# VH-VL binders against b0r6t4, part 30

Target 1, 212 residues: b0r6t4
Amino acid sequence: MARFGVDEAGKGPVLGSMFAAAVAGDPAAVPDGVADSKRLSADRRAELDDRVRASMRVGVAEVPVDRIDDPETDMNTLTVAAQADALGRVVADGMAGYVDAGDVNEQRFGRRVANRVAADVAVTAEHGADDEYDLVAAASIVAKVARDAHVDALAAAFDADIGSGYPSDSTTREFLAAYVREHGELPECARASWQTSRDALGAAEQSALDEF
Below, E stands for the ipSAE of ESMFold2; O stands for the ipSAE of OpenDDE; V2 stands for 0.75 times the mean of E and O plus 0.25 times the DockQ between their complexes.

## First folded at step 12 (VH-VL; framework fv_oberotatug)

Design k1 (at its last look DockQ between E and O 0.76; V2 from the best seeds 0.70)
Fold by ESMFold2, look of step 12:
Structure k1 (fold): chain C 212 residues (1-212), chain A 123 residues (1-123), chain B 107 residues (1-107)
Amino acid sequence: as target 1 above (212 residues)
Amino acid sequence: EVQLVESGGGLVKPGGSLRLSCAASGFRFSDAWMSWVRQAPGKGLEWVGRIRSKYDGEYTDYAAPVQGRFTISRDDSKNTLYLQMNSLKTEDTAVYYCTTEYRDESGYYFDYWGQGTLVTVSS
Amino acid sequence: DVQMTQSPSSLSASVGDRVTITCRASQGISSALSWYQQRPGKAPNLLIYDASSLESGVPSRFSGSGSGTDFTLTISTLQPEDFATYYCQQANSFPLTFGQGTKVEIK
């Protein structure tokens, strides 16, 4: 019988959007190989994404940088909204499924997602759901592929190597530092509220003062 | 099972310093906003301060009586919240609770609490 | 800062009694009010959020009501485990503030 899985990708990067994905259909139709989504190469994820979309219903929602930086929001609320948006594109009344919980309280997260979906659905939220349920693992792949494509588009738009967009990536930090030094401000794709972004601005300001 | 365990309390003289720790388990610590709430002996509850998750900028906010003297920090790799207390006063004597702080459209509240650690500031 | 005033500060009651505790905010806080229970020697526990919503696992004998500045916690049929101190907390704005507490004691 038809069920769903939901996950997100891109909570932690300093550059670019977060994405949520929902996958709905017969669990038996989930392609082989989704279970290790965290360890897959980008090429393998793209192959599995194609297969998931061929056999299952897929919804994707994007949360852009300006929403992430909005002081009237928080990441847990944005994750709920994105998962609900993605899920709402693929479900019908009476469906049940699992979502990866983005909150300390799993049951609260599940209630908030369900309340934002128009269809009457049963949502079970669990930490690490992508490790336990193939539909959630499939959703994780779809979200990561959407994120990968987004990063490629940003790199093209800036005509630069921006790395993965994560704070731990030295290429990403070098891109930020160079951009701020040249332009005096963060690139539009940077999450201004992240410590990495504040550090880049602070370093540039100190260097400018030292020139006098 | 969510668990918060405070440690580091003790006796200290006025003007001294103390660092409290709160070890967290049973949830993804990086998703949580964390707070300290204190309770003087025989008295009510008082919010001390908070630190947001890394996904919300790790900003800190403090109650007026502790502003400039207390510093909240977190180490997500150790699932640990810290409270550095400097320039301690006798009025800071309290049980200090570690809490998770939740925010949504209806406001802010404290859904999980540790058992507390006692800080006594006296001559 | 929003000041929260609870009434009464203390009350004595018997098992089976209906207990009512009030909480008044110094300015409007809509429905952004939470109630906590603290049993002797224990940490506080969340009972009610958003003025009237019960936290998971809280018995239905607890109820909350109110909006704006005036709020009420009601225990319809007091049980032995309900002898505790109850705190309201405004959840609307920084800094977060608590009422002074209401101690519910055995007669």
Scores: ipSAE 0.631, ipTM 0.841, lowest interface PAE 1.9, mean pLDDT 91
Fold by OpenDDE, look of step 12:
Structure k1 (fold): chain C 212 residues (1-212), chain A 123 residues (1-123), chain B 107 residues (1-107)
Amino acid sequence: as target 1 above (212 residues)
Amino acid sequence: EVQLVESGGGLVKPGGSLRLSCAASGFRFSDAWMSWVRQAPGKGLEWVGRIRSKYDGEYTDYAAPVQGRFTISRDDSKNTLYLQMNSLKTEDTAVYYCTTEYRDESGYYFDYWGQGTLVTVSS
Amino acid sequence: DVQMTQSPSSLSASVGDRVTITCRASQGISSALSWYQQRPGKAPNLLIYDASSLESGVPSRFSGSGSGTDFTLTISTLQPEDFATYYCQQANSFPLTFGQGTKVEIK
């Protein structure tokens, strides 16, 4: 029976989009090394991504910054939508699989994902599913590689080192602070609803006041 | 199984301070919006405030009666929610519940609750 | 703030009875209404969300209806464990607010 795994990357960053990925196929056919995805280098992830794409059905969905900042939605809802979108690209009626749960209630999350997929599939959501199921681990790799490529593209567009895009990354914070100082506003790729973004704007305002 | 365990309640004088903690387990804490809801003895439920997940900006909202006196924070690495209460008043006396707050297309509701911890503000 | 008013504040009923509790909002809240049960000495438990959606694990004897400003919680056949206080909560606007509660007591 055909199985699938779904996961996402880029949920936490202050910069850029979030990505969800779905991988469908035989769990036994998942490339070696995928199960250890959390300890992989970027280059190794890219290699595994190529192998996964060559041997499995893969779907990827992107959630852009403007959707993330939409006050009419929330990250949990967007995660559900993104996973469902990615999953819808690779599944058919009768398929079953696992998704990484992004909700306090795993069953609720799985149900919400399944309800958004047109095909009649059985979705089981679990916290840390990427550590337990190879197809979810594969999906995690695909999502991460997509996210990495997106961040690289942003860096190229700005001709600057923007870091990983996470709030804890000093390079990201420095980039954001510098950008706001220069332009008086957040870059388009910044999630304005993030406290990190608000802090950057606040710091710039304070600096301006101190000059008077 | 989802578990929320409040601690830190006790007796405090008016004007005093107290910090409550809520230990979470059985789910990925970082995904959850968290709220405090309190209940005065023999009275109804009152929303105190919330903190969003780091994926939704992690900023906070407070009810007017506690605005400026209470601060909600979280440590995702410890799976712990906090409520710092300053300038406490007698009317703050209540059982304080830690709750997960869920949002969907229909709005906001509290799907999981702790057992509560009693805060008594008295001279 | 949105004010939530429950009716009645208390009622007495027997096991097997049909019980109806109403909740009225001071303004339209669409279907953003939840119901909670609180047994004596216990924390509240979510029963119903989105006015009529039954929370997982909640017995089917509980049901919710309504939209706009008027809502109803119904217990079709009261059970011994159902003697408790029930609260409605609007989920439409901040601050989030609760009804004053309805205590269901044994007759």
Scores: ipSAE 0.737, ipTM 0.883, lowest interface PAE 0.7, mean pLDDT 95
ESMFold2 (binder alone), look of step 12: mean pLDDT 92; pTM 0.935

Design k2 (at its last look DockQ between E and O 0.82; V2 from the best seeds 0.00; counts 0 for: pae E 2.1 > 2)
Fold by OpenDDE, look of step 12:
Structure k2 (fold): chain C 212 residues (1-212), chain A 123 residues (1-123), chain B 107 residues (1-107)
Amino acid sequence: as target 1 above (212 residues)
Amino acid sequence: EVQLVESGGGLVKPGGSLRLSCAASGFRFSDAWMSWVRQAPGKGLEWVGRIKSKYDGEYTYYAAPVQGRFTISRDDSKNTLYLQMNSLKTEDTAVYYCTTEYRDESGYYFDYWGQGTLVTVSS
Amino acid sequence: DVQMTQSPSSLSASVGDRVTITCRASQGISSALSWYQQRPGKAPNLLIYDASSLESGVPSRFSGSGSGTDFTLTISTLQPEDFATYYCQQANSFPLTFGQGTKVEIK
């Protein structure tokens, strides 16, 4: 029976898009070494991504910054939509699988994802599913690699080191601070609703006042 | 299993301060919007305030009666929600519940509740 | 603020009875209405959301209906564990507000 796994990457960053990935196939055929993307180096993830794509059906969905900052939505809703979009690309009627739960209620999350997929599939959501199910781990890797490529593209576009895009990354914070000082506004890839973005804007305003 | 456990309640004099905590477990706390709802003895339910997740900016909203006196915050690394209550009044006496707040296209509702902690403001 | 008015404030019923509780909003709230049950000495539990959607784990004897300003919670066959206070809550606008509650007591 064909199975699937779904996960997302890039929920936490202040810069750039979030990505969801779906991997469908035989769980026993998942390449050796597939594990939680957080436990792998970028190079190892890239290698595993190639192996997964060569042996499995893979779907990827992107949630851009403007959708993330849309006050008419929320990250949980966007996560559901992104997972469903990715999943819809690889599934058919009768398939079943696991998704990483992005809701307090796992069952509700799974139901919401399933309801957004055109095909009649059985979705089981669990917290930490990427640690338990190989297809979800594979999906996590694919999503992370997509995210990494996106961040690299952003860095290239700005011709600057933007870091990982996470709030805890000093390189990311420095990039934002410098950008705001120079331009008086956030870069387009910055999630304006994030506290990190607000802090950058606030710091620039304070500096301007101090100079006055 | 989702669990919410409030603590920090007790007796305090008018004008005093108190900080409540809510320990969360059984889910990814950082994903959840959280609210405080209170209930005066023998009375109905009253929404106190909300804090969004960090993924939605951690914005806070308060009911008018507590605006400027109460502050909601969260520590995702500790899976803990807080309610800092300053300038307490006798009418703030209530059982305080922490809740997860779910949202969808239709609106907002409180899907999980703690057992509450009693705050008594009395001279 | 949106005021929520429940009716009745209290009622007496017997096991097996059909019980109906109404909630009226001071303005249109679409379907942004939820129902909660609170047993004596316990925290509230979500029963219904989006006016008519049954929360997972809630018995099917509970149902919700309505839209706009008028809403109804129905217990088709009252059970012993259903003696409690019920609250409606609007989620259309801030501040979020509750009805004053309806206490369902044993006759």
Scores: ipSAE 0.679, ipTM 0.877, lowest interface PAE 0.8, mean pLDDT 94
Fold by ESMFold2, look of step 12:
Structure k2 (fold): chain C 212 residues (1-212), chain A 123 residues (1-123), chain B 107 residues (1-107)
Amino acid sequence: as target 1 above (212 residues)
Amino acid sequence: EVQLVESGGGLVKPGGSLRLSCAASGFRFSDAWMSWVRQAPGKGLEWVGRIKSKYDGEYTYYAAPVQGRFTISRDDSKNTLYLQMNSLKTEDTAVYYCTTEYRDESGYYFDYWGQGTLVTVSS
Amino acid sequence: DVQMTQSPSSLSASVGDRVTITCRASQGISSALSWYQQRPGKAPNLLIYDASSLESGVPSRFSGSGSGTDFTLTISTLQPEDFATYYCQQANSFPLTFGQGTKVEIK
């Protein structure tokens, strides 16, 4: 029977969009090697993404920075909406599957996702579902590859090395600091509501005062 | 199983300070919005303040009676919520509960509660 | 600030009774209303959210209704474990506020 898996990538970066992905099809058709996803190189993920898309139905949803920074939203609700959007592109009535839970209460998260999908589906949400279910692991790969492509496009657009986009990445922090020093404002790809972005603005303001 | 365990309550004099901790387990703490709610002996419930997750900017919000005196912080690496209480007053005497905050399109609710820790402010 | 007023402030009832508690908001809050139960000496626990949605594990004898400004918690057949104080909370806007509580006591 056809089933589905759903996951997201990009909750943690200070730069760029979050992506959700849904993968649907026969579980037996899931490519070998998806279970290793946590230790995969970017090239290996891209190869597995190609194979997943060749053998299964795939849906992807993007949550852009403007939406993430919108004070009327929150990340957990955005994760529900993105997963439901991705899932809705690939499911039909009677399908069942697993989603990675993006909130404290797994059962409530699963109900919220299911309620946003028009088809009559059975959704089971679990923390760490990408560790337990091959279809969720496949969805994780698809979401990460979509995120990787997004970061590459941003780097090209800024003609700069922006790193991974995560606050822990020194290249990302250096890009933010340099951009704010040169332009007096955050790059449009930065999540302005985040502490990392506020810190970059504050540091640039202090440095300007010290120099004059 | 979600568990929240408060500690750090005790007796303090007016004008003193106290720091409460709330140890969390059974869920991904980094996803959670957290709140403090207090209850004076024999009285009802009063919301004290909130801290959002890092994914929502870690913004803090406080009820008017504690604004400027209390500070909420979190350490996601230790799965711990903190309440720093300064310039304590006798009306701050209460059991302090840490809570997780459930939110949906309709509103904000307190779905998991700790057992509470008693703070007594008295000369 | 949205003020929440519960009535009655206390009531006495017997096991098996139908109990009704009301909560009124000082302004419209649509369905953004929750109910909490606090047994003596214990922490509160969430009973109902979004006016009528039962939290996991809550017995079906509990129900919530209402919208706008007027809300009701009903216990259809009171059980010994239901002797407690009940609080409503508006979830619509900051600051989040609670009603003053309704104590349900054994008659």
Scores: ipSAE 0.604, ipTM 0.836, lowest interface PAE 2.1, mean pLDDT 91
ESMFold2 (binder alone), look of step 12: mean pLDDT 92; pTM 0.936

Design k3 (at its last look DockQ between E and O 0.89; V2 from the best seeds 0.63)
Fold by OpenDDE, look of step 12:
Structure k3 (fold): chain C 212 residues (1-212), chain A 123 residues (1-123), chain B 107 residues (1-107)
Amino acid sequence: as target 1 above (212 residues)
Amino acid sequence: EVQLVESGGGLVKPGGSLRLSCAASGFRFSDAWMSWVRQAPGKGLEWVGRIKSKYDGEYTRYAAPVQGRFTISRDDSKNTLYLQMNSLKTEDTAVYYCTTEYRDESGYYFDYWGQGTLVTVSS
Amino acid sequence: DVQMTQSPSSLSASVGDRVTITCRASQGISSALSWYQQRPGKAPNLLIYDASSLESGVPSRFSGSGSGTDFTLTISTLQPEDFATYYCQQANSFPLTFGQGTKVEIK
């Protein structure tokens, strides 16, 4: 029976979009070496991504920054929507599979994802599903590679090193600080609702006051 | 299994301060919005305040009676929610519950609750 | 602030009875209404959200209805473990507010 796995990447960054990916097929056909994307190098992930795409059905959904910053929604809702969108691209009636749970309540998360998919599918959500189910691990890899490509494209557009986009990345923080100092506002790819973004704006304001 | 365990309650004099903690487990804490709800002895439930996740700006809101006196914060690395209570009043006496707060298309509700910790403000 | 008024404040019932509790909001809150159960000495538990959606794990004898300003919680067949205090909560606007509670006691 055809199964699926779903995961997301880019939930935590202050820069850029979040991505969800769905992988459908025979769990036994998942390429060797597929594991949690956090445990692989970028190059290895890219290689595995190619192998997954060559052997499985793959769907990817993007959640842009403006949606993330929309006060009428929240990240949990967006995660559900993104996973459902990705999943909808690869499933048919009667399929079943696992998704990485993004909710306190795993059953609720799975139900919410299933309800947003047009096809009649059985969705089981679990925390850390990417560590247990190969199709979810594959989805994690696909999502991460999509995220990496997105960050690379942003860096190219700015002609600057923007880092990984995560708040803990000093390169990302330096980029934001420099950008705000130069332009007086956040770059379009920055999630304005993030504390990191607010800190960058606050620092610039303080500097302006100190010069006065 | 989702677990929320409050601690830090006790007896304090009016004007004093107290910090409550809520230890969370069984879920990805960093994803959750968290709220404090209190219940005076023999009385009903009263929302105290909320903090969103870092993914939604980690914004806080407070009920008017505690605004300016109470501060909600979180340490995701420790899976812990905090309630700093300053300038305590006798009317702040209550069992304080930490709760997960969930949002859907209709609004906000509290899906998981701790067992609460008692705060008594008395001379 | 949105005021929530429950009716009745208390009621006596027997096992097997149908129990109905009402909650009225001082202004329209659409379907942003939740119901909680609190047993003596215990923390509240979510029963119903979005006015009529049953929380996972909650017995089907519980049901919610209503929209706008008037809402109802119904226990179709009261069980021994259902003797508790029930609270409605509006989730539409801040501050979030609860009803004063309805105590369901043994007749």
Scores: ipSAE 0.485, ipTM 0.819, lowest interface PAE 1.2, mean pLDDT 94
Fold by ESMFold2, look of step 12:
Structure k3 (fold): chain C 212 residues (1-212), chain A 123 residues (1-123), chain B 107 residues (1-107)
Amino acid sequence: as target 1 above (212 residues)
Amino acid sequence: EVQLVESGGGLVKPGGSLRLSCAASGFRFSDAWMSWVRQAPGKGLEWVGRIKSKYDGEYTRYAAPVQGRFTISRDDSKNTLYLQMNSLKTEDTAVYYCTTEYRDESGYYFDYWGQGTLVTVSS
Amino acid sequence: DVQMTQSPSSLSASVGDRVTITCRASQGISSALSWYQQRPGKAPNLLIYDASSLESGVPSRFSGSGSGTDFTLTISTLQPEDFATYYCQQANSFPLTFGQGTKVEIK
């Protein structure tokens, strides 16, 4: 009766990696409280992540910035690959489960994920699967916690408050602008292909021109 | 169910401007690359341009006949795609379709289409 | 630009007929070819992508084949709803280009 759930976190940030997570096991063993994953504080997510890892099998895959910025790829394809990688770490032949669809066509997304997993698995992809299935909600928590830890590590490495890494976060935008102003280039953790990164480079170039 | 609904078509004289909208529902709009494809009355299909998702940088690309005159934009908070058409010519007369653009490792395809909206540029 | 040439430009057929439509690219496009159906007064819809892959919900009487420059759409047993115009599209390079269309009409 073991099943799986898969989700990703970090598609939208301008800083850092995207993560996919897979959670496998008996659905009845999923810790209480995962159903509200979108409303959880970072501390509550970390607590639930500990409980999920204690009761379930967990796989995590990271997609680093240099892959995200590779012009030969796209985010939907990277999401397929990351979910398949995470899933492949926890499944065996004959298992079935749900994944959060990262494409317009759910059935196509599910087929692409299944085709990239070595085990013979039945994948059902749905938009908003983390709202419908506790295993997917658990995977969402695990992916978000992996992302949170990644952001903390980046902040430590730059010895700076970098915010959440999202374009809408003013701390993130201020970090990016200050770094470009000081160094003349984007930090390595920035997704150069994002509009926010292009804007930061453009603003620095205009300021330099105005100064002459 | 995926739905795309275009609006804003009509009659306009050469040199005029028009703004088309495409309301999307039934999928996560932010995941989608979006395209405009047009069809002159009684004629074949012609790709107009595309905008990538925000996760792929929102880059736009245009067919040569419309480059510099048309602008594609999106508002993910409203699930809406836009086509701003300036300096319209009689050859721009067509039904304009909003489409989702699917990318496979081997190419680009248009999997969902709206009903289209007619733009007539004359007189 | 990659030119796409369809043959024939039109044809008349009866329900039950096997119909083939060809599409030729002016340069190699590997398998990056899709087929669309447009019924009168309606928007196009995707039938086949990657030369031979059937889009979800498309009847199995439709099939595609070919690679490189020469491609074929086949309707094994024509049905009343299949009277439409069919377009091929190369998906290999920009600008994305369509064939001129093949109109399939009731005989």
Scores: ipSAE 0.609, ipTM 0.853, lowest interface PAE 2.0, mean pLDDT 92
ESMFold2 (binder alone), look of step 12: mean pLDDT 92; pTM 0.927

Design k4 (at its last look DockQ between E and O 0.86; V2 from the best seeds 0.69)
Fold by ESMFold2, look of step 12:
Order: sequence, then structure tokens, then C-alpha cells
Structure k4 (fold): chain C 212 residues (1-212), chain A 123 residues (1-123), chain B 107 residues (1-107)
Amino acid sequence: as target 1 above (212 residues)
Amino acid sequence: EVQLVESGGGLVKPGGSLRLSCAASGFRFSDAWMSWVRQAPGKGLEWVGRIKSKYDGEYTDYAAPVQGRFTISRDDSKNTLYLQMNSLKTEDTAVYYCTTEYRDESGYYFDYWGQGTLVTVSS
Amino acid sequence: DVQMTQSPSSLSASVGDRVTITCRASQGISSALSWYQQRPGKAPNLLIYDASYLESGVPSRFSGSGSGTDFTLTISTLQPEDFATYYCQQANSFPLTFGQGTKVEIK
């Protein structure tokens, strides 16, 4: 019988959106090779994403920077909403499946996701579900590929090398620093609430004061 | 299974300092908002302060009686929450609980609790 | 700050009794209220959130009601393990505040 898996990508970057993906269908139809999702190259992920979309129902939801920076939200609630949105695009009444838990309490996370989906579905949330369930691993691949495409589009839009968008990436930090120096403000793709963004603004203000 | 284990409590004189630790396991610590709640001997519960996850900016908030004296920090690589207590007063004597702070559409709640560590501030 | 006032401060009851504890907020908090149980020598545990929703694993003899400023915790048939201190907490706004506690004793 048809089942589903859900995961998200892009929770930790300072640049760009977070994405959730849901994959639904017969578990036996999941393409071979999804189980290694965390060790896959970008090229291999793109190939598997194509195969997943060819054989399974796929839903994707985007959480943009302005929602992430909204002080009335929090990342765990946004993860619930994104997973539920992605899942709602592909499920029907009576379906059951697994989601990767994006909060401390697995059971509460699963109930919050299920409560936001109009269809009557049975959601089981587990930490590390993408390591244990092929449908969740497939969802992880889809979410990561959507994130990769988003980062490529941002790099093109800014005509710049922006790196991975993660705080630990020196290319990303260099992009932020250079943009703030030139424009006096963060690029629209930066999560202003992240410490990395606050540091870039602070460093630019100090440099300007030193010159005056 | 979620587990929170506090340590670092003890006897300290007024004006002194003490650092509490809370070791967390059984969940993805980086997703969690964390709080400290204290209870003076024979008294009720008092919220001390909290720290948000790195995904929510790691902002801290403190109750007025401890503002400026206590500092909450976290080390996600060690799954550990800290409470640095400076300029301690006798009224800071309490059992200190480490908690997860759960937020949803209706409010803020403390769903997982450690067993506490006793801090005694006595001259 | 929102002040929370519990009543009574203590009560004595027998196994099988119906017990009612009230909590009043100094200003409206909608349904953003939680209840905690603390058994002697133990850490508190969450019983009820959003005024009336039971946390997982909490026995159905516990119930909560109310909105705005007036809230009630009810234990329909008191059991030996229910002798404890109960705290309400407003969950609506910073700083988070607790009621003074209600001690339920065997008598």
C-alpha cells in the first residue's frame, strides 16, 4: 500500500530558504541508492532526484528568509509547517508514513505535522528517520536538491560566488562581508537573525568608524 | 529517551561565583530551546532564564532577579547547557533544574526536566 | 509581569476524593496556561498545557479548564501517587511565571 516520507534541508544556512519535501507511493518503487543520502555527491543526488520524481509523488515547500527572520516564529514551528505543506500536496486519507523529527519530542512533532494536514494520515516522527526509511531518505534527497538549486539561483542573481550558504563556509562569510561593505546592508537572501549576519553588520560599522 | 543531568552545585559564599552544567542526551540538542528553573528550599518554582537554539539566534532572556548576574550559554558540540552565576546572594539558594522549553501556537512550556542540582549560598 | 495566584495553598484529601485547584492570572492570558505536578523529592513534570490538553502519559483523571484569567485543575478520583504539589504557569508572555503552588496531602 502507498506510504510517505518527509524531510527538510537548509535549516542551518545563513543564506537562503529552508525546504521540506514529501515523497509518497509504494515503498518498493523507491529507487535504489537513496539509503546513502548523507554521503551522496551533488551529481548523484540530482540523478536520484530525477528518478524519485519519475516513480513517486513528490511535494516540496519553501520557507523563505523573511519568514525565518520573523520574530513571532521559531525554526521548529516553521519545520512543522513546511513538512505539513509538502506532505499535504501528495497524501490522501488513510495513508501512513514517517517524517524526520525536527524537534526534541518526536511524538509531539509528528502530531503537529499531522494536525496541519487536511487528509487523515498517520504520522510517525523519528530522529534520524532519513537513515532508517527509504521514503524519508528519498525525501531528504529531494529537499537537498531543491536547496542546491536555490543556492545556484542566488549565486546567479548576485553574480557572485556565495559558497554553500552555511556560516562555517568562508566563501559565504566573505560574500556577506563584501556585500555589506558595498551596500551598507545585508543582501535579501541573508537571515538577519543569524549571528553570522549580525557579525557582518558589526564588522562593517567598526571598519567605517576606524576610517573616520 | 530524553535525559538531562545537572551538575556543579555546591556551597558558596555570598558574592561568589558558580558554574552549573546540564548534559543532554536522547534528542537533537541543537533544535532545543533550553531553560533554567529554580526552587528555593520549601518554596515554589521560579523561572531563571532561557537560551534559544542557534536556529533562532541563540538569544537569551533572564528573570529580573538574576539579570546582569547570571549568564546562560550552550555548547552544541558537547550537548551541554551552562549557567554561570556571579555575585551570588543568599536568596539564590535553590535546587536548579535544567529544562527543555517547548513552544507552540499557544505558548511556552517546560516538557523535560532534570533532577536538579543544589546551590547553597551561605555566609 | 503576569502574576499567578493559586487557591488553596494546601488541602487535605483522601484517596478517591475529587480535588479542585484554581489559578488566577493578573491579566488575560487566553488559554496559555500549563499545570505541573511535583511529587515530594522529585522534579516537576508537565500535566496539562493550553489550559485543557493532557500531556502524553498523564492519567485521564486529570483535567483542566478555563480561559482568560480563571483556570481550574481537577483530579476526579484522587490516587495515592497524586499526593504532590501542583503549580500553574502562564505560558503567554515573558517573563514566564508560576503560581505559588498547591500542596495536596493525605488525610
Scores: ipSAE 0.649, ipTM 0.836, lowest interface PAE 1.7, mean pLDDT 91
Fold by OpenDDE, look of step 12:
Structure k4 (fold): chain C 212 residues (1-212), chain A 123 residues (1-123), chain B 107 residues (1-107)
Amino acid sequence: as target 1 above (212 residues)
Amino acid sequence: EVQLVESGGGLVKPGGSLRLSCAASGFRFSDAWMSWVRQAPGKGLEWVGRIKSKYDGEYTDYAAPVQGRFTISRDDSKNTLYLQMNSLKTEDTAVYYCTTEYRDESGYYFDYWGQGTLVTVSS
Amino acid sequence: DVQMTQSPSSLSASVGDRVTITCRASQGISSALSWYQQRPGKAPNLLIYDASYLESGVPSRFSGSGSGTDFTLTISTLQPEDFATYYCQQANSFPLTFGQGTKVEIK
């Protein structure tokens, strides 16, 4: 029976979109070396991504910054929606599989994802599923590679080093600070609801006051 | 298994301060919105305040009775929720529960609860 | 603030009885209503959310209904472990508020 795995990447960054990926196929056919994307180099992930896409059915969904910043939603709901969207692209009635749980309650998360998929599928959500199930690990890789490509595209558009996009990345923080100083506003790719974004705006305002 | 364990409760004089902690385990703490709910002895439940996850801006909201006196914070690296209580009043006496707060399309509710820690404010 | 009023404040019942508790909101809250159970000396547990959805692990003898301002919690066949205090909570607007509670006691 055909199985699937689902995961997401880019939940934590202050810059850019979040991505979810679904991988469907025979678990035994998952390429060797597939593991949690956080344990692989970018080059290795890209390599494995190509192999997964060549041998499996793959679906990818993007959650843009404007949706992330929408006060009428929340990140958990968006994660459910993104996973369901990705999953809907690769599944059919009767399929079953695993998803990386983004909810305190794993069963609830799985149910919510399943309810958003048009096909009648059995979804089992587990924390750390990417460490246990090869199809979820594959999905993690695909999601991360999609995220990496998105960040690269942003960097190219700005003709600047924007870092990884995570708040803990000094390059990302420096980019935001510089951008706000220059333009007086956040870049379009910045998640305005993030504290990092608010800090950048606040710092610029303070600097302006100090110069007065 | 989801576990929430409150600590830091005790006896304090009016005007005093106390800091409660809530240790979380069994789930990815950084994903969860967290709330404090209190219950005076022999009374009902009262929402105290909440803090969202870092993925939703980590905003805080407070009930009017504690606004300006209580501060909620979190340390995701330690899987710990905090409640800093200043300028305590006798009416703040209660068992304080930490809870996970869940949001769906219809609203907000508290799906997991700790066993609570007792705060007694008395002269 | 949205006021939640439960009825009755207390009731006596026997094992096997059908028990009904009502909750009324001071204004419309759609289906944003949850029910909690609190056993003596214990923390509350979520029973029902979104007015009618059973929380995972909760026995099917519990059910919720209603929308707008009037809501009902029903225990179809009361069990010994069901003697507790029950609270409704509106989840629609801040501050989040609870009913005053309904104590279900043994007859």
Scores: ipSAE 0.614, ipTM 0.853, lowest interface PAE 0.9, mean pLDDT 94
ESMFold2 (binder alone), look of step 12: mean pLDDT 91; pTM 0.926

